# Designs tried in a protein design chat: VH-VL binders against o14526r1to248. Part 9

Target 1, 248 residues: o14526r1to248
Amino acid sequence: MSYFGEHFWGEKNHGFEVLYHSVKQGPISTKELADFIRERATIEETYSKAMAKLSKLASNGTPMGTFAPLWEVFRVSSDKLALCHLELTRKLQDLIKDVLRYGEEQLKTHKKCKEEVVSTLDAVQVLSGVSQLLPKSRENYLNRCMDQERLRRESTSQKEMDKAETKTKKAAESLRRSVEKYNSARADFEQKMLDSALRFQAMEETHLRHMKALLGSYAHSVEDTHVQIGQVHEEFKQNIENVSVEML

## First folded at step 23 (VH-VL)

Design bb2
Fold by ESMFold2, last read:
Structure bb2 (fold): chain C 248 residues (1-248), chain A 122 residues (1-122), chain B 108 residues (1-108)
Amino acid sequence: as target 1 above (248 residues)
Amino acid sequence: EVQLVQSGAEVKKPGSSVKVSCKASGYTFTNYAISWVRQAPGQGLEWMGGIIPIFDDAKYAQKFQGRVTITADKSTSTAYMELSSLRSEDTAVYYCARDTWYEFRSAYFDPWGKGTTVTVSS
Amino acid sequence: SSELTQDPAVSVALGQTVRITCQGDSLKWYDATWYQQKPGQAPILVIYGKNNRPSGIPDRFSGSSSGNTASLTITGAQAEDEADYYCNSRDSSGNLVVFGGGTKLTVL
């Protein structure tokens, strides 16, 4: 059975409406991604500032004890860790700009799409209007045909027969014109529906691919920072090992 | 009361033409379309074309465009179908049928003529 | 080939129900009409419009449609129902007529 068959003509345009509703969710998800990344950037910045404060503590606190050489190791590690998280903050802020720029391009595409949707819905209105008028035009034609047959059986004058034939021809022309409008409106609507469905599908596919690319950039930024944090940790371990301890 | 009477069987040579008649009675001829449908031996029904006499307007299936001419003579209530450049594959029964052209959602034929057998043979 | 597609043959046991189908894109817009043809005879109208039977057609014949598919149903098939069945409709333009390829119904 066709998914678009009687559902479009007997009830409503369910398939079209579902596809369009899905397309409209694209800009919403783009904004939500930007908001998520913004919150992550805030977390990273807060962490960076806190580590910088700890570095200051290590520099200015308890300088006289036997632990002083190890406080310097803490200072260096804390400074480097703060810088790692600050760099991630900056990368995420740049990524937010990319997400918002994509959002602006989405709005332009969706405005054009909305104009096409209006055109498609206008075609529905034309088709509906002609479809509602056709039964009356058909009935009028058949009534003129019946009048013509009645007059022929009544042996009426040629003058009256010619008049009846003229009325029948006028009704036939009106009906033919209405049927031609119906067939044209139907064909136009079918074409616009097909074109819209293909466009909606392409828009959804493009959106998902672009969102995946943005998430890939996010993952890459986080991965680079994790590598740097790991390097800071190895340096910390080596610096501790290199500090001489008086066990005597 | 409503009848469609077709002309008799024909035997034709390849390359010639045939003209089949369909005389209508029992209704106002100009108010209905006449459609022509053929059926080759052992084959299905194939719409060739039709005419709405009130408009003197004929339509043809793509397969027959250029070879078929459908006309109507309002004075005799008779429709004609002429098929030119006959080939052996045009051997078939040719039906005329009254067509309710004013039905905008359908195409139904009632009544049908009895058919005219056309044989194309050397 | 035709715009309307029918299965070339269908069988039914005597007294049972059978459905003959006609499929085409134009059927979403236009109604199918059904004809019965027995050997050596002109077709006769069986079902027109949505589900109208002309005078003389038994009430075991009915029509239905959904999407791109129209169906002729015979409930309680009789030996006399053995025949070829054709559907027709308007084409995609609405201006021309197309027939399905026909379905041979065999009553066993």
Scores: ipSAE 0.615, ipTM 0.839, lowest interface PAE 1.4, mean pLDDT 87
Fold by ESMFold2, fold request of step 24:
Structure bb2 (fold): chain C 248 residues (1-248), chain A 122 residues (1-122), chain B 108 residues (1-108)
Amino acid sequence: as target 1 above (248 residues)
Amino acid sequence: EVQLVQSGAEVKKPGSSVKVSCKASGYTFTNYAISWVRQAPGQGLEWMGGIIPIFDDAKYAQKFQGRVTITADKSTSTAYMELSSLRSEDTAVYYCARDTWYEFRSAYFDPWGKGTTVTVSS
Amino acid sequence: SSELTQDPAVSVALGQTVRITCQGDSLKWYDATWYQQKPGQAPILVIYGKNNRPSGIPDRFSGSSSGNTASLTITGAQAEDEADYYCNSRDSSGNLVVFGGGTKLTVL
């Protein structure tokens, strides 16, 4: 929070713009993740089909000869490997659904964020408007003070002096109200900028946490499948050795 | 030409009050604020409060709220600061200064009075 | 957060440049004003409105600000510049005045 808050106050509202633009990149990265996982699922499905075809090759086409037990070992291994990759394909397809669901939630959150950004930018405009009024009110007050001093030097009637004093009082009151409006607008601007910084930070933290969870699910699915593939390989090695012993 | 003339030194007992005056000359008294700043021996400057005579409106630092009263008499062009319930810690030089309140963000104090020494002793 | 913070003391060699700083969150919105005070005297205005110098203040005095920090710079410090220097500004509300704790400048 302190890092984002510090950047938010820099170069007027430049830090606000930097944080907001960073937040807007979240949905892009979500879509890219979905596309990546979809391509990986396609790769796994293609591999599964190729292994199933290889299994069929191992079961068809040799005479009942001395290699029949070895071809059966190839067929079983190839079949099991095809199933491992098909299972990963299905897990990845389910994960894509989770990524797309998150993407829909992101769009809703970013719509709310945009509404708050508009409110914050409105506070900037209010502060700018009041800041431009101050020099005018100051100048008017000083002009009334100068008029008052000029009339005093001219030995002007008490009636004219009273009128000048009344005008000076009115200008002073207008200036005081402008000062009060500036202080109020400045406080409102600071609060809204801080609130926006905190929301942008929370949005980025939530996005990173959710993306890490999705990547964790991806990694877990791949790891589980690779463990199963390793088990298939060890079974294959054992079956080859058993065939050699059984031929004796 | 612009001058702020403060009242003379005062010696006070704890629990009493002191009222320091600041008489302005050489400018239109109601068009500027008067601020009061104190400085304890060996210490820094401490703003106590101020008044804009055209509004008869005083503001006070939180530390002094409730025991400082700042007033202005337009007919004599004189501002007053009264500090009640005096303690030994209130021993200080008390300055008045003309305040360019209308400059707001860029407001400054010029000139300053010469200061009024207030001694609060046991 | 409404308080203005100054280093309590700074030293400079005669003829060298020194910077006295004042830090406060309100300085983003309200200008720092700088006062010089010599022993036994009332303060005098040296810089206002960020970098305006009143008549009678030497050209070697200048002011600057960035973010929540304001600085008083004395270029080519002279023996007579040895004094206490105070910044002031408005508090977080914009309605009250606050002073920094002061910086004692020693010219060696």
Scores: ipSAE 0.704, ipTM 0.897, lowest interface PAE 0.8, mean pLDDT 88
Fold by ESMFold2, last read:
Structure bb2 (fold): chain C 248 residues (1-248), chain A 122 residues (1-122), chain B 108 residues (1-108)
Amino acid sequence: as target 1 above (248 residues)
Amino acid sequence: EVQLVQSGAEVKKPGSSVKVSCKASGYTFTNYAISWVRQAPGQGLEWMGGIIPIFDDAKYAQKFQGRVTITADKSTSTAYMELSSLRSEDTAVYYCARDTWYEFRSAYFDPWGKGTTVTVSS
Amino acid sequence: SSELTQDPAVSVALGQTVRITCQGDSLKWYDATWYQQKPGQAPILVIYGKNNRPSGIPDRFSGSSSGNTASLTITGAQAEDEADYYCNSRDSSGNLVVFGGGTKLTVL
């Protein structure tokens, strides 16, 4: 790279690329979370159905037999456990809706981000274009200066001296215009790169906070269900103790 | 062969103006800028402004904006710097230098004039 | 800020190597140029571009830059190198010129 190119593509440009790559991973991780929760909801639903089937087995106990009261305790406990897992299935399905809603909000934000990236890349392209022009414009100006000095030393006609002076002035005007474009493009590039990096950083922070909140909701739903399962088990133990030997 | 010859030392009263000349020889005057740099006794170099004669376009450091006027006379290959409303703090050596304005990444001055001492005292 | 910052003084033992630095935000985009000034004299150009020496400047003088810092290096410092050294560059706009405050080099 040219000396100008080295200055444009230094540490700041690497930071921009790193941040943008991280931002692009956001929608992928949101989809992966939704898929994970969907799979967990399927597991919980399958478990619920299996416990309901088990409850039906407990209903096969002989009515009015000596073990019938205990079969009823099994049935009630199995039904309640099936309901616990069915409720978790429903909570997870509702959470999937929340994850997908965040995903839609995220897509809107990323569409705006993509538009800003295009604007920033346009600023890079403008700067690159004027930077490549400058050495050629400088060389052209210096060549016109050398031609003018050569003709001056040769004592060339005033007509040829006037031509050379005009060509030199036109080359000077072109060079000045290119330098002005370079200075403007450089300032615009620097500002756009900084603005983009700040926005990417904010987007990543917001995404991480939102993903943590969704994981928190998942953890809360699972914990609530495990507490209810524990209560069902304690009730089961108490119901077994309440069945007397005389009733058997 | 390339040479910048400055006008002689000046002694001025506060509130007056000074105009320092810088005559160029040995190169095509219009193709290079002339910059003006001052140095107060015991202090560093301070860019005041410059002119690119091919454009007749002068630029000034913010500190001197409104007090300094830089001009060029292409027919005599001479640049001028005029500093108005002189104060004792303006006592300094004033240099002109040939400036390679077309070197867009740098500001290098070669050659320099010998300097013009301006003394402002009552 | 377009200011160029130099240390006000640096010392070097005769024959040793010294580095004089110039820092400024504009140096990320624009080159520093180095000048030597001895008492009662006009400055002379020492280093321009990255590391170009004009005719008459000893090859013990060299220049370098990294980020927002430019350096003038004198390898094998001599007694005659004792002088003030200034950097200059373009300002942040690219349209104006700025000088550093100067560094007095003392050769011990």
Scores: ipSAE 0.620, ipTM 0.843, lowest interface PAE 1.3, mean pLDDT 87

Design bb2
Fold by OpenDDE, look of step 23:
Order: structure tokens, then C-alpha cells, then sequence
Structure bb2 (fold): chain C 248 residues (1-248), chain A 122 residues (1-122), chain B 108 residues (1-108)
């Protein structure tokens, strides 16, 4: 993650929008994560149901013949697998609740942040406005200077020169005012933007930590289920081994 | 031709004051600013301050605030820099330069004077 | 107030390209101006604004900026380019002027 305070500088002052947009992606990612986990839960539920059906199929095995006792082994194993997947479904559904709860909290945080950075947005607008006026003011001043210089070269009357000087002075005053406004607006923007950048960065870091934690929970749930499934398979093997040919 | 002609070398005692002049020619004096920059022996350039004659408004570097006074005489197209309470550390070449103040995003100095050597010694 | 920093010394082989960099917080908002100074002489403006050369300055001199940095590039360095180079800019307030510490360029 790049330091937000270092990446928003430039002539176009797009930094605020970029950072703000980035922060807005947080809630979206949270929702997407919930959706993803929901889909996984659905898959696990489906798998559970399928295993249950398989168990039933095993139970419908012919009770006749020497192989018949082994159908029970299949039935038991299938049932246990169904339960494992069902348990995972439950865990994932609970995790979804956690994700959604976090999402709600995140929205509140974002709302608060939005209120806090409104002044920065205003500063951006002010800066934009004054920045647009500067080139015109500068150009006007330069034009007056050029006119004055032209008149000087042409050995114009003192009266005309004085008039030209007056015009140049007025243009200079206008430019000075514009520059002052710009400097003030820029300084204000810089301060507010830095503050906003820090806030945004903090929000993003917090968000990522939460998301990582949720992913950890997800991974743990899946891992636990896999361990259980592994155990079921081991049990299946053992059950088969415990049934000797002589016993059948 | 645009020229800045500075006053001659000065030798001063500690605690005294020096006033350096810079006469501008070849352009309309009031359309530009004048900045003062000094350079101690073997050291870099240091901006001291500047003045926009048309406004009679001077700005100073923080380091020199209270000790330096920059003025401009429009009638003679001459800028002045007075430095008081001189110390040995003030021994330097002092330059005046034409400052394009209307370039608000830049510190555009051109041309420069030839410099005035000020030596402060006991 | 803000400050500008430069490398104290750089070297370039004759005919090669060298870049001198100026760094400072104020450069985020303001342009750097570059000056050349030879021993015993007053500084000479070489680059101003984004990439403007005064009359008489060779086209091998160019200016660029990025973030909080500005650079003077000499493409095809000549022996006469050996000098001290200074950057300056407006300070963070925009009201004052600051200089870099200067860079001594040696042409080998």
C-alpha cells in the first residue's frame, strides 16, 4: 500500500478524487466477499445434500449376499461426509453475518469520513477557481507591460506614458491579488488534503485488516472441515479393514 | 540592453551597516521586481529578499528579517539593500537581480548584477 | 519556509548526458529555475519555468519536473559546461524564494 500523502500532488489536483474513489471501493469489496462466501456456502450445502442422497442410495443396497454389510460402511461414511459439509455451510453462513455486520459498520465510518472531508472538497473547488483566473490576470498584466514598452520606444508624450503606467499598475494590482488568493487557496488545500489523505489511508488499512481477518476465518473454517473429512475417510478405511473376508 | 549596475566594494566593521545600490536600465523599472541574493566565499546562493517597486512592497527571508531593509527609488530606477548589525558571517558577494514577479510559479531572476563584495572585519 | 536540496557534486564524461536534480516540498506547487555559475562570475539563468531557455543558452540544456523534484539535463556535455548549478523556487508559501545548495558539475 502506497503512502497516500505522497501520491496526490500534481497540476490537475486530482488527488482527492482518486483517493476518495479508492476508499469507496472498500464497501464494494466487502459486499463481494459476502457474495463469494454465500456462493461457497451454497455449494457446500449442495454437496451435503448430495452426500445425503448417496447415503440413502447405499441404504437401498441389497441386503442379500456377502457384500451387504459393506453397504453400511458406505452409508455411514456418506452420512458423515454430509454432516461435515453441512457444518461447513453453517460456519460459512455465520461468517457471512460477520461480513455483513462489518459492512454496516463500514458504511457508518464512511459516512462520518465523508462529512469530515467536505471541507477538503471545498478547498479543491476554491483552488480550481482561483487557478483559472491567474493566467488571465497574468496575460493582462503582460499585455499592459508590452504596451507601455511600445509607447516608450515610440517616444510617446509623457501624458500618454502616464496613462499607460496607470493601466499597468492596475493590472499589476489585480495580478497580485490573484496570486495572493492562489497562494492562500493552495496552502489551505494542501493542509486539508494532507489531513484527508491520512484519514483515507487509515480507513483503508483498517479495512484491509478486517478483510484479512475475515479471510482467516474463512480459511480456518474450510481447513477444519477438510480435517474432518480426512478423518471420515480414515474411518472408512478402518471400517473396511475391520471387516474380514471370513466375517462376510 | 538590460543592465543592473551595483555599487562598489565595501569594507565594514562588525556592528555597522552597509547599503548596496543597484541601478537598473534598459527596461521599465516598475514592471519588474528586484531581488537580492548573497554568496559567502565558497558557499551557495542565498536569497535575502526582494521588492516590487510599483507597490513599494518588500519581502524578506526569515533569516534576515529585522536586519535587512530593501527599498526602491522609482525616480532613479535604483534598488537598495541595507544590512545592519554586520557580522563576520555577512562577508559575501551581494547580487541584485531582476525578478519576474509576475511569474508567480517561479523565481525567475534575469539578469544579474555583477555583485558587490562586502567584507566585514575588525 | 521550505528548502531545496541538491547533490553537492556530479561528474559527466564529455559528450555524455547528465541530470542534476533539485528536491523540495515547494516543487510540488512551484517550478524550479536553474542557474549556471562559473568561478568569479555572477549566476546565469539557463532554464526557467517548465522548460524554457533564455536566449543564448544552448539547446543541450533542458528542464523537467516530477512530484517534488526538478531536474536540469545536459545532453551532450561540453567542457564549458563545467560549473556550479543552482536551482531556486518559490517557498511553500509562494511569497519567498529559496535556493538549492548547488551542484558542482565536473566534465571529464
Amino acid sequence: as target 1 above (248 residues)
Amino acid sequence: EVQLVQSGAEVKKPGSSVKVSCKASGYTFTNYAISWVRQAPGQGLEWMGGIIPIFDDAKYAQKFQGRVTITADKSTSTAYMELSSLRSEDTAVYYCARDTWYEFRSAYFDPWGKGTTVTVSS
Amino acid sequence: SSELTQDPAVSVALGQTVRITCQGDSLKWYDATWYQQKPGQAPILVIYGKNNRPSGIPDRFSGSSSGNTASLTITGAQAEDEADYYCNSRDSSGNLVVFGGGTKLTVL
Scores: ipSAE 0.789, ipTM 0.947, lowest interface PAE 0.5, mean pLDDT 93
Fold by OpenDDE, fold request of step 24:
Structure bb2 (fold): chain C 248 residues (1-248), chain A 122 residues (1-122), chain B 108 residues (1-108)
Amino acid sequence: as target 1 above (248 residues)
Amino acid sequence: EVQLVQSGAEVKKPGSSVKVSCKASGYTFTNYAISWVRQAPGQGLEWMGGIIPIFDDAKYAQKFQGRVTITADKSTSTAYMELSSLRSEDTAVYYCARDTWYEFRSAYFDPWGKGTTVTVSS
Amino acid sequence: SSELTQDPAVSVALGQTVRITCQGDSLKWYDATWYQQKPGQAPILVIYGKNNRPSGIPDRFSGSSSGNTASLTITGAQAEDEADYYCNSRDSSGNLVVFGGGTKLTVL
């Protein structure tokens, strides 16, 4: 992640929009995460149901013959697996609630931030406005200077020279005012933009930390289920071993 | 040809004042600014201040504020830099330079005077 | 007040390329101007604005900027390029002028 405070200056002063746009991606990622987890929950639910059906199939096994008792082992194992996946489904559904809750909080935070950085946006606009006036003011001044220089070279009358000087002075005054406005606007922009950049940075960092925490919860839920599934398989193996051929 | 001709070398005592002149020629004096830059022996360039003659408004580096006065005489196309309360540390070559002030995004100095040596000694 | 910093000394072999860099916060908003100074002489403008060379300055001199830095590059250094080089710019307020500390270039 780039340091936001170092990426807002340039000829077009578009850094604010770039940074703000980046921050606006937060809520989108949160929603996408919820959707992803929802999809996983659906898969787990489907898996649970499938295992339940498999259990029923085992229960319908032919009660005749020496193999019949082993169908019970399959039934029990399948039922347990179904429960494991169902539990994971529930955990993930709860996690989705947490993600959505965070999303709501995030929107509130973003709204507040937006209100706080309005002054920065205004500063951007002011800077843009004054920046556009500078080239014209400069050009006007230069034209007057060139005219004055021409008249000087041509040894024109003092009256004409005085007139030219007056025009140049007016142009100079205009340019000076424009430059002062620009400098002021730039300074204001820089200060406000730096503040906003820091705020954006903090928001993004907080968001990423929260998202990582949610991912941790997701990972933990899945891991626990895998452990349980592993245990069910071990039990299955043991159950088979405990049924000797002689017992059948 | 644009030229800046500076006054001659000065030897001053501590506590006194020195006034250096810079006469401009070859261009319209009021269209450009004049900046003053000094350089102590073996040291770098140090901006002291500048004036835009058309406005008769001077700006100064903070270090010299209250001790330096920059003026311009439009009738003679001459800029002046007066430094008061001279100290040994003020021993330096003092340069005037034409400042293209309308280039507001830069400090564009061209040409430079040949410099005026000011020696402050007891 | 803003400050400009530059390396006090650099060396370059004859015919090689050297870059002198100026760094300062004001350079984010303002352009650097470069001057060459030889012993006992007044500074001479070598680069201004966006890589502009005054008349009489060889094309081996060029300027560039990035972020809070500005650089003077000499491509194919000549013996006569041995000098002190100074950058200057407007300060952060835009009202005052600041100089770098200067860089002594030695041509080997």
Scores: ipSAE 0.790, ipTM 0.951, lowest interface PAE 0.5, mean pLDDT 93
Fold by OpenDDE, last read:
Structure bb2 (fold): chain C 248 residues (1-248), chain A 122 residues (1-122), chain B 108 residues (1-108)
Amino acid sequence: as target 1 above (248 residues)
Amino acid sequence: EVQLVQSGAEVKKPGSSVKVSCKASGYTFTNYAISWVRQAPGQGLEWMGGIIPIFDDAKYAQKFQGRVTITADKSTSTAYMELSSLRSEDTAVYYCARDTWYEFRSAYFDPWGKGTTVTVSS
Amino acid sequence: SSELTQDPAVSVALGQTVRITCQGDSLKWYDATWYQQKPGQAPILVIYGKNNRPSGIPDRFSGSSSGNTASLTITGAQAEDEADYYCNSRDSSGNLVVFGGGTKLTVL
C-alpha cells in the first residue's frame, strides 16, 4: 500500500479523486466479502443436508447379513459429518453478521469523511481555476512587453512609449494578481490535501485491519470444522477396526 | 546586449551600512525584476531579496528582513541594495541578477552582475 | 521557510556522465534553475524551466525533475565543467527564492 500523503501529486492535481476513489472501494470489498462467506455457508448447509440424506440411506441398509452392523458405522459417521457442516454453516452465518455490522460502521465513517474532505475538494477546484488563468495572463504580459520592446527599438515617440508602458503595467498587475491567487490557492490545497490524504490513509489501513481480522475468523472457523471432520473420519476408521470379521 | 553593471568594492566598519548599485542596460528595465544574491567567501549563494521596478515592491528573505532595503530607480534603470548594521559575517560578494519574474514557476536569474565585494572589518 | 539541499561534492571522470541533484519541498510545485560558478566568477545560468538551455550552454547539460527533486545531468563531462553548481527555486510560498548549498564538481 502506497503512502497516500506522498502520492497525491500529479498532473492537474487529480490525486484527491484518485485517493478518494480508492477509499470508496472499501465498502464494496466488505460487501463482496459478505457475499463470499454467504456462498460458503450455503455450500456447507448443502453439504450438511447431503450427509443427512446419506445417513438415511445407510439406515436403509439391509439388516440381514454379516455386513449389517457396518451400516450403523456409516450412519453414525454420516450423521456426525452432517453436524460438523451444520456447525460451520452457523459459524459462517454469524461471521456474515459481523461483516455486515462492520459494513454499516464503515458507511458511517465514510459519510463523516466525505463531509470532512469537502473543503479539500473545493480547494482543488479553486486551484484548478486559477491555474487555468495563469497562462493567459502571462501571455498577455509577454505580448505587451514585446510590443514595448519593439517600440523602444524603433525610437517611437515618447507619447507612444508611455502608452505602451501603461499597457504593460496593467498586464503586469494582472499577472501579479493571478500569481498571488495561484500561490494562495496552491498553499491552501497543499495543506488540505495533506490532511485529507492522511485521513484516507488511516481509513484504508483501518479497513484492511478489519478485513484481515474477519478473514482470520473465517479461516479459524473453517479450520476448526476440518479438525472435527478429521476426527469423525478417525473415529470411523477406529469403529471399523473394532469390528472384527469374527464378530460379524 | 543585456548587462548589469554593479558599483565597486566597499570596505565598511561593523555597524555601518552599505549601498550597492546595479545598473541595467540592453532591455526594458521595468519588464524584469532585479534580485540580489550574496556569497560569503567559500560559501554558497544566498538570496537576499528582489524588486520588480514597475511595482516598486521589494521582497526579502526572512534572514535579512528589516536589515536590507532594495529599491529601483526607473529613470536610471538602476537597482539598489542597502544593507545596514553590518557585521563581519556580511563580508561577501554581492550580486545583482535580472529576474524573469513572469516565469512564476521558477527563479530565473540571467544575466548576473559581476558582483560587488563588501568587506566588513573593524 | 523552504530549503534546497545538494550534495556538497561529486566527482566524474572525463567523458563520463554525472548527475547533480537538488532536493526540497518547494520543488514539488516549482522548477529548479541551475547555475554554474567557477572560482572568481559570477554564476552562469545553465538550465532553467523544463530542461531549457540558454544560448552558449553546451547540449551535454540537461535538466530533469521528479517529485521533490531536480537534477542537472552532464553527459560527457569535460574538464571545463569543473565548477560549483547551484540550484535555486521559489520557496514554498512562491514569493521568495531559495538556493541549494551548491555542489562542487571535480572532473578527474
Scores: ipSAE 0.792, ipTM 0.951, lowest interface PAE 0.5, mean pLDDT 93

